# VHH binders against c4kar8, part 290

Target 1, 263 residues: c4kar8
Amino acid sequence: MAELSTPSPASPAPLDGGRGDELEKFTLRGARQILQLLQDLITHRGLITAHTGGGHSFMTAVLKVDEERGRVVLDPSPDPQANRRALAAPRLTCVTQLDGIRIQFPLVGLGEGQDKGRPALFAPLPAEMLRLQRREFYRLQVPLAHELSCLLKAEDLARKPVEVSARVIDIGAGGVAVVVPTGAAEFVIGGTLPACRLALPDGEPIELDLEVRNLNRQTQRNGTEQLRVGLRFAALPRAADTRIQRYIFKTERALNAKARGGL
Below, E stands for the ipSAE of ESMFold2; O stands for the ipSAE of OpenDDE; V2 stands for 0.75 times the mean of E and O plus 0.25 times the DockQ between their complexes.

## First folded at step 16 (VHH)

Design kc49 (framework vhh_vobarilizumab_d1)
Fold by ESMFold2-Fast, scan of step 16:
Structure kc49 (fold): chain B 263 residues (1-263), chain A 125 residues (1-125)
Amino acid sequence: as target 1 above (263 residues)
Amino acid sequence: EVQLVESGGGLVQPGGSLRLSCAASGFTFSDYAMAWYRQAPGKGRELVATITSGGSTSYADSVKGRFTISRDNAKNTLYLQMNSLRPEDTAVYYCAKVEVWYYDSSGSTYEFDYWGQGTLVTVSS
């Protein structure tokens, strides 16, 4: 794992090119396992980021699994351009989470149509699904109510310094994913953002150096486009690490308690 | 619940025209793709024409240029205008509600959840 990029929810499969054998132990290939996992995504109403290539993605969900016909049915984007990109793509890389565990799978042969009078996207069942049960890949989806933000120190198109307040959408041991309005700043994969400030509930902002790992332009379910940026903690003081882990643990316990309570 | 009632069939001479109608009820007609099928004596069912909720149409090669499928969402009615009729068009024509359809690189797939009772078209002198 020495120099492999840590996957984020927005990461495509190519980030681990040539290292597929290291992920084999996390790969499901049994038809029953694949069907059960897809059904679990339906049951938990899991949001899926579908990567169409070229740094583009859209938000979708599994609406139905048809075992008899060997297909999945997906929620189309309200943005026709996002659907056009998806249909033209040779492959979608679908990324989601279930209980903080990253799930990733390819879809090939996407088609468009309708299911029971509603627009839908159709694809053959994936031959494999990746389920990453490692602490380094665990990501907490940040509740919107927490209003977690990270003040990014970046550059604009003219290489002038700019500060961007970005909403934190997920957080893990290795980094965060943030949402930035398209055009707010220029990001380069592998670039370092020094002295950024992560605002957690209860306490002063944490000053962090962040490395850009992933860039993805996402079309939201309402058709609005936004830029998702995957950021790795380049250097993390022990006190900051402890505070981030405490936030993750506390928030997950609260979410699990709420889910079991039926709220 | 779901009802599809075909009408407009009859006896016509070769080269004649007929307009078939299908009155739909029990579902939101405007949301669904619809189709016309036919079954000639001693033959299997043949998909003749389809129309999506958005109005996109497709036709069997045997009827292209002669038949026109259309819909009137205000009247919940599907139509098939048949021109230049030939003896080989003799069949029972069925209206069908499409439950699922999609188009991919392999072509179009249609699945039907309801069929009408049919209307007979006879092309003969």
Scores: ipSAE 0.375, ipTM 0.766, lowest interface PAE 2.5, mean pLDDT 85

Design kc5 (framework vhh_vobarilizumab_d1)
Fold by ESMFold2-Fast, scan of step 16:
Structure kc5 (fold): chain B 263 residues (1-263), chain A 125 residues (1-125)
Amino acid sequence: as target 1 above (263 residues)
Amino acid sequence: EVQLVESGGGLVQPGGSLRLSCAASGFTFSDYAMAWYRQAPGKGRELVATITSGGSTSYADSVKGRFTISRDNAKNTLYLQMNSLRPEDTAVYYCARVEVWWYDSSGSTYEFDYWGQGTLVTVSS
């Protein structure tokens, strides 16, 4: 019941800190490797979810790595409240993805200021970065054009049944991450949502049971807040598994072809 | 091109006052933090005062309570009001544009990319 799952590389939720020993083989501690990975995030315009604790996060990006000053420079949130939470936090847990590989790193000693007249957040270079290289942890970032949705069967604040159509933001072999309007439903970590319907572009919706694994209130780059919910497939019929895998592989191949030809 | 032009320096007796001005051009002045620093004969440069784009100020302990930094964004001008001047305030005063600044639990850090030619302040009888 109380099994803490490791989130996939594309999930915005941080990995469990109690799994340090399991993750040591994926941990980068060399200064040059850390600098190169941060520079790769800049080059690829990697979006970062920065977790400030208490189920709060905001979207940011590495703007610059200042090797001489030993600092990373981050894009602040347009929401002043999100920036205040970040500055008050003893540590940020930053989660991102590069080429399907989950990257996670801590930032300690966050400060605020400006770089060339632009507001910015500053932190010392992280002493370590986690890079999960295993294929089994892959999650597809769902293109907005696909309009992938999941109809969730949940409860409202009065514990009455409600149906919520949620946008699927990532999908993998083990589950999905969705976004829901704040206040649309009450979610409990470990709770089961029975008979939900996942709508893939082809065919009828897939009926499946979902377990709530994590919850995060994320401030977007435009300053709006959304609730992100990580959901595990509690039981997945073979036909459904095949359809989900087919969708993932086809979409990944299309994105890779577009990146080489158009981007 | 970025230019910073100081004025208002001169000879003043101990206990006197001077107001320095710095006219900025070639960039969006209102976006940048600005600073005054000084260099006394035979000594290194000392940061005297800073002001952020939002108007927050800081001062060196040696001048706190005597000097006031201010800005007029409509005129692209930085000011330093110097009161109760002492012989040890004798220095060339430079205005500077802050390229990068941040503050954290360790304090404030400032890095400068442009400075003016300086204006001499001599405090002597």
Scores: ipSAE 0.393, ipTM 0.776, lowest interface PAE 2.6, mean pLDDT 86

Design kc50 (framework vhh_vobarilizumab_d1)
Fold by ESMFold2-Fast, scan of step 16:
Structure kc50 (fold): chain B 263 residues (1-263), chain A 125 residues (1-125)
Amino acid sequence: as target 1 above (263 residues)
Amino acid sequence: EVQLVESGGGLVQPGGSLRLSCAASGFTFSDYAMAWYRQAPGKGRELVATITSGGSTSYADSVKGRFTISRDNAKNTLYLQMNSLRPEDTAVYYCATVEVWYYDSSGSTYEFDYWGQGTLVTVSS
């Protein structure tokens, strides 16, 4: 019997096979649709995480679309190193969201110059844009006001135990993404962090084992660098799973109510 | 080929009951969180109930106490037991996977949903 050739969402394997076919359903290739979506990002001041490869990214935004020259104008990073990495990259992978819809697109052939007398980055219009409607229970961006944290049990460069309190920036049924200061601890993709403690507003911290799935050094709009760590829940107890899902649902419901109320 | 096949929909009187089934194939069902969605005529899809790979459940406020989601991993089947049905429960019901986000080695994130073709539930008054 042949094994499935498509990668599991729980696997770090490259996206290939049937997963690629499913992405195609959500891919916009029409010039008019691409222009409209880019204009929507401008109108709503959508913040974009631009991945330059090698685990590096920076925050940007689409400033305008130059239809005559067939290009987009992007806000450069205040960090010169982030801009140099972007210009050296063969491709940027741009990721953003609008009203719970995940938007992802490539930019190739990035250049630098000026727009209205200010530094700017330029790239040809993307040939395609991916637009995925995110699922309510599994896509929560954690509001800063919630002060959600996870105490990580990790190791330093000398393999000595350290505890790091990390801010949780997003949470789903399968894991969390956290932010730590660069150099606070050593993280290895595939490594396990045992007996970490996830603090939810509704009760005692949840003790759980976390697997490191992703590391990304992100340069913020103000030029500061943060390490973003993607962590998978290992062997999550039923009661903990229920509490996490309840938090996600309650928070998304509250955010949807605020959006309808004009907040 | 990933397939989700719903069954058990039909016409029922208000206050009646129906049990929906979803047969899954082409993926490791036991590793996935699963959901039931519904779409009423002229409206977008809404989440009705979820169940994790570990069996933890969650429900929309409108169906709490009336609907029960369950799974049988040995049979690769998802269920929705619907009791005390109301005219406002009339919709096409969809079985779907609930993917958790994952990160590849390039730092890209992916979320995927596999969807069934749906089964119609009509609550006639």
Scores: ipSAE 0.000, ipTM 0.125, lowest interface PAE 14.0, mean pLDDT 77

Design kc51 (framework vhh_vobarilizumab_d1; at its last look DockQ between E and O 0.67; V2 from the best seeds 0.66)
Fold by OpenDDE, look of step 17:
Structure kc51 (fold): chain B 263 residues (1-263), chain A 125 residues (1-125)
Amino acid sequence: as target 1 above (263 residues)
Amino acid sequence: EVQLVESGGGLVQPGGSLRLSCAASGFTFDDYAMAWYRQAPGKGRELVATITSGGSTSYADSVKGRFTISRDNAKNTLYLQMNSLRPEDTAVYYCARVEVWYYDSSGSTYEFDYWGQGTLVTVSS
């Protein structure tokens, strides 16, 4: 009677702590930045969807920012019930878009009243504003002419350290995709590749840690097999992030100019 | 130009009554909340009563039940009916336009942008 050893329950996958860190990059916490962004919303008459919870929302706008008193003034809903819900909500989630960038911010401590004889909603200035640049999730296809490369520090099948020069095929704020010859190294999804070097055209290579996020075997038209490796920036210094963003921006601009028939 | 002109002040005996008026001009009176505040000699400014554009009223505890704030929008006039006057009610009474008011979980906030020259109320035997 062979005792069937019940397989030990798989330890829950570590909570993807990486999503929080990515959002932090897009979160404005500086008072001046927040004020400026709110002022920009006023200037552009940005419509805001205010979510009160429970699937309810109403349209509003920032009417005024009072820096001295640390408050924001909002346009109330024409629907009294929406206003009541807003006032009763512990938190108002405001969502808007400016210049194609999604902006999200919380308001807490709403009050109702009047400003210069006009009905208004009042709230303290938000402590943070999330500015989601679509570009940050956008992966730029790297032009072949740029010859971006990433030196990967990996292991082979024997767990011997190997360095693999990989061509970067796409780059975004969050990571890169590279192609390597099949069998050049062993990659494990979720594994970290420490002290890799990303070569950008504008200067010295950037040293960074990379996390393997995706592996895809591709057969080229010539029958050669390549491994596409999706890599996340695991630890990216601010200066490196700035350089990467600058590269992406500059390259996109150039590509767009070319597409428009520009030189 | 926004103008607020108070009238109706004077000398009254304790227990007497007085009605103050504030004539408003230079703005859409109907849209604004209005307030009365007072300043006794040697004392700070004290909010006495407020009335919203919708007619909702609030009073300081010191005058509650004795004073009544009202408005006549057709006449652009704010009123303060003062009954059962006491010597401690002696003050210069000012009419004020409320630039901002709001209510939140912490209470009511009032901010004023214009006020009159005031009218003196003296309660003395």
Scores: ipSAE 0.726, ipTM 0.878, lowest interface PAE 0.5, mean pLDDT 89
Fold by ESMFold2-Fast, scan of step 16:
Structure kc51 (fold): chain B 263 residues (1-263), chain A 125 residues (1-125)
Amino acid sequence: as target 1 above (263 residues)
Amino acid sequence: EVQLVESGGGLVQPGGSLRLSCAASGFTFDDYAMAWYRQAPGKGRELVATITSGGSTSYADSVKGRFTISRDNAKNTLYLQMNSLRPEDTAVYYCARVEVWYYDSSGSTYEFDYWGQGTLVTVSS
């Protein structure tokens, strides 16, 4: 059973309730702070992964915050099934990132309808939001240009060994999140994938044992579904840890330099 | 500028019928849900009927089975067909554009940004 005593940095999954006391100092409950953070998500065009439960999520964004009426308006999925799952869920757990800082908040009482003639999802303002400033929660969103991949040693539907080249979408101190084509391999939460190979831009691939932390069938903004797999680094060698941290630091600095060198 | 102009009100005997029209201009009518409201003498405003851009309809219990809301997107016109009229249907009827609508566990919410001037319907012998 993959109970998280501490959350794996490799997982995009919501933080569990057992961490409530530890996370209190990172929890925003002031109405003005919540409104400001939601507005920051709009300003930075922050993409949100909305978890609907059962290993399902969809990609959304905050379209507007209505302070007077006490609600948020979200971009619905082009996939009607994703929207139906969201509406049937007792809550959405929304996860996003601003400048490497993990933001998480619940939405309860989701409705569907229209705003000024355009389809929209509606929810009351969240009563609390998490803003995690700790290094271990930091996840670098991997630039597509880096073509970062991880060769996974897994099993297919018939339990036969297969090798799958998976695209790395984010990376942190404790693991990676990858995208796997539907049907390419089967994953079991808590299972170990031995001798996987993480390809960084410089040097030979790093051979790693990876533990499956979560599985999520995520509906993208274009309506297509992809399998996202959260993987924890098991027994990471120091040399590998150093190379991964160097990649994260170097890439972060390059991204920050480009942002500051903009308009 | 958004404009909504109602017509078709008048005096009718109990059991009679009337058809109200609302001519819309100044916006993409096809994109918006529309509604009919009424205000009877000495009473507050009551939402009578709604129709979404997709054609889904809803009605107040007081008029369900007697009134039919419809739209003609080619003419930018909203209609309310009122049958089996009763004295308690006497009211000023308003066409309204729905700015926001949604359904959640508590029911339906409708919020309006534009209203017509209203058309009087009097049901009397």
Scores: ipSAE 0.699, ipTM 0.865, lowest interface PAE 0.7, mean pLDDT 86
Fold by ESMFold2, look of step 17:
Structure kc51 (fold): chain B 263 residues (1-263), chain A 125 residues (1-125)
Amino acid sequence: as target 1 above (263 residues)
Amino acid sequence: EVQLVESGGGLVQPGGSLRLSCAASGFTFDDYAMAWYRQAPGKGRELVATITSGGSTSYADSVKGRFTISRDNAKNTLYLQMNSLRPEDTAVYYCARVEVWYYDSSGSTYEFDYWGQGTLVTVSS
């Protein structure tokens, strides 16, 4: 039964560093935790997508972890050019899943050689590993038809209070991204917007405090300028969290049903 | 069971030559890099020479140009040709199998899992 081709599950693209502060609480830095997680990947024969930069990647696996020497051994690519790119890269970003849990970790200082007479790649143990349940990394792209909005209590250029109704473009467990017209308010990274109101399709708006995490100016196709504002939920009450998670679940299920023909 | 058996040691005059052999068994010889170590009495071990499965070689500075490592994969045998021998070359010479080798931006690493009982080389007048 050799050559029964079954596609290996592909891991998603790496989570970018722009979400680094949102992900810190899911970052493992303890040596024993890291070793155990790597050993779990070995035991379950987890396939890993290793990203070398410039949009290039290759499939690999952790073959061994050597605690005493502080190193990990990886399966090389059958493509010599992929191996060459990996060895030239300043870091290798490894992404995989284990039992529905997303795992991501960097490797630096990659080397090449042999283990027990077989070609292999070598690196020091990672200093950190992300271990995320889907809930913790997923961002729902909000359907336009839902008209989700968030009323922001911000300040104008003269530091006077203003309220801005912002369209929500994505939403996850830790926050939202919104768009506003350029100049509608002044936003400062790290600034707090107290008592904002998030309008979900059913029920009353949710009152919550938001923290500005990123700002991006954009020009739309028609020449209109707008500002994309990344907002983190400050301390979020359990009831609000439950409503947000319920919205995400219901919307994702509905979108998946429409993709399959509306069943 | 992996076995490495060295032979060819003995007493030789300075400037002379010896050829050491290492008969390997119990593993696929062709797949492994191999090495020679030496240890003088009361001193630490010194890596003398290595040879990869593909035939690439490396040498300690102290023996470069005088010693030649080689292998015969058909006979599962590793060799060390030692020319222009000096009293400082007096040591027990060990054949070793390389379990792990790799190089990175910081240098080369070699780790060995099996070695023989050694063969004594004495260089004196």
Scores: ipSAE 0.583, ipTM 0.831, lowest interface PAE 1.1, mean pLDDT 87
ESMFold2 (binder alone), look of step 17: mean pLDDT 79; pTM 0.780

Design kc52 (framework vhh_vobarilizumab_d1)
Fold by ESMFold2-Fast, scan of step 16:
Structure kc52 (fold): chain B 263 residues (1-263), chain A 125 residues (1-125)
Amino acid sequence: as target 1 above (263 residues)
Amino acid sequence: EVQLVESGGGLVQPGGSLRLSCAASGFTFEDYAMAWYRQAPGKGRELVATITSGGSTSYADSVKGRFTISRDNAKNTLYLQMNSLRPEDTAVYYCARVEVWYYDSSGSTYEFDYWGQGTLVTVSS
């Protein structure tokens, strides 16, 4: 079951402990490095997916890092049930990205209360953070303006064929993560969705087979719940790989240029 | 500018009662948890009572059943009703704004960012 749940570059799911030895060179354990990375997440307003277990997560953000008191302050969910799951969890696994680089860290000992009159979640600073700077772990967050979609060929509850247009939220070398309307289709981890169509801005849709790698019911910052599906490219043609890489490169370059005021 | 102004202190005999008031200004009072704490002569600072923006209260074991904290958000005022006063209640009483509070599995944490000037309560014959 671990193999079926192993995160792909296009998956929001946490990386498992079986990769510990291979991931050591990407693990930050220095207090100054951890503080700097958390501060970078604040500066860039990085959205964090906090996994509470059982296929549940919620969207949060780091509001403050208190070095002297050794704690981080997080934005609570507007959904009380998401916060209750988080507080009951022995550990939150936080997954985010900064400039396409995947970042993951645990938080233990979560509390709830207020910071300067505003609701907040509190946790001790993490002892370690993963910062994965490899091509296969790189994920581009798709700009909403690009309107990237993937037409999924799936099945409903009765195993009847259904087509679902899903919004692509991130894309990498190995796959995509999409948002699917609740109840639109049934997904099974490890299942194959044949002849799906990925629409890129650069031309005709790419027809390809997708494997379901992970499922996550994510509570958004506005309190609404989304089904996020991580999908692996099962058989990616060379021409499709080239188009996807070109899209990622061009979009990343344009986003970086916007931050610098250039092209 | 945040200001907290206490009033209502004075000399009272053992078994007597006093009502302390704290007038708050310079911030959105209704959003903040508030507290009363005291400092007795020759002793450290002690948290007496807290009240959240939602009205939940907590008390030090030494004052439970005798003191009642309350708030009037329309008047930006915090109160402490003190009954059955004892000589060991003699202290300067401070109104405080709670900057941070939270509860986790290990208990509660309260941190303060602003304090009033204090009001003296003397319990003696």
Scores: ipSAE 0.677, ipTM 0.861, lowest interface PAE 0.8, mean pLDDT 86
Fold by OpenDDE, second read of step 17:
Structure kc52 (fold): chain B 263 residues (1-263), chain A 125 residues (1-125)
Amino acid sequence: as target 1 above (263 residues)
Amino acid sequence: EVQLVESGGGLVQPGGSLRLSCAASGFTFEDYAMAWYRQAPGKGRELVATITSGGSTSYADSVKGRFTISRDNAKNTLYLQMNSLRPEDTAVYYCARVEVWYYDSSGSTYEFDYWGQGTLVTVSS
C-alpha cells in the first residue's frame, strides 16, 4: 500500500521582480502617511485579518496609535492560542480594506499587555503600508473574445427612450467604457442612465445605474465613427461589485498567464 | 476622579517591617495593574514592584525576597509588605496606576497615569 505522499502545496512563487516596482508605487513609507492611514482604520473601525504564518490568522482591529512612542495597539483575539501564535510569530501580516482599497502592512516585535485595564497587543509602528489603490483606477482591457456588453437605457435626440447594446471595451471597479454607434442615443455628461444591464460571462446580467462621465468620438481603422462612452457605476450592489472584481481578477490572471507563454 | 492615597509610612529600625497601603478610588481597580515606586532623597524614581490585574507580580532586584506587593480588589486597596528593611530603603513610596504595560522581546514596559502623594519610609537606627 504505497503511501501517496500528498505533494506539499507549492510555496507561492516569489512575486516576480517586475511586480515589485508596481507595488512600490502603492507602498507608503512616510511616517505621517502611515499614522494617518492607521488613524483612518481606527475611525472606520476596520476589521483586520492578522496572519501569523502557517495558514493561521485571527481578526483584530487597531485600537490606538501612539505617535510619541511609535507604537500601535491591537485588539487581541478572544482565542488565547491565536494570541500565542501571534506573539511567537516573527512577523504579523495585517490585511484589511478601507473604502474598497486593500491595505496590507507588517508588524514585527509584537508584545502583549494592557491598555487602560484592557488586554491588548502592542507593536512598533509599521515601517511601510501597502495601499492598493489600483482597484479604482485600474481598467482591464476586455478581450474581444469575452464579448462583454452593456444594455444602455438612454434617450434619442427626440428624448424617446431607447435601448442600446454597447460593447464593453474596458472595465474597472468604478465603471466601464463602452462603444456605441454614432447617433444611437444622446448622452449627456453627468447624466444618469438608470437600470442598465452589464453582461458578464459568469452569469446573469447585472442591473445597475450608470453615470456618463466622458464622451469621445473615435474613428475606427475602417473609417467608421463610433462613440466611446465612459460610464461610472452610480449604484453598484455589493454582490455585483464582487462579481465584477472576480471577473477582472480572473481575466488578468489569464492574460498574464498567456503573456508568460503558458498555454 | 481617580484618587490614590498611600498610608503606612513611618520610622522603622533596620531589620524592621512595615506595611504600606494605597486606597484607590474613582476607577475599576480590579481591571488595572498597579505599582509601587519610590524616590530616595537626591535620587531618581525607582520602580519597586508591580502587580497585574491577574495577580502576577514583579520586583526590583533591590527588594526581591524582602518586599511583597499584593492587592485586595474588594477593598480597592494595594499593599506593599516590606520586611528586613535597610537604610537604603529610605524613600518616599508612591502608589501608581498602570495605564499601559506590555511585555515583548525587549522586556517589560510600564506607563503610569495616576500616582498618589506618597508616604515617607525612614529606615534609621
Scores: ipSAE 0.759, ipTM 0.895, lowest interface PAE 0.5, mean pLDDT 90

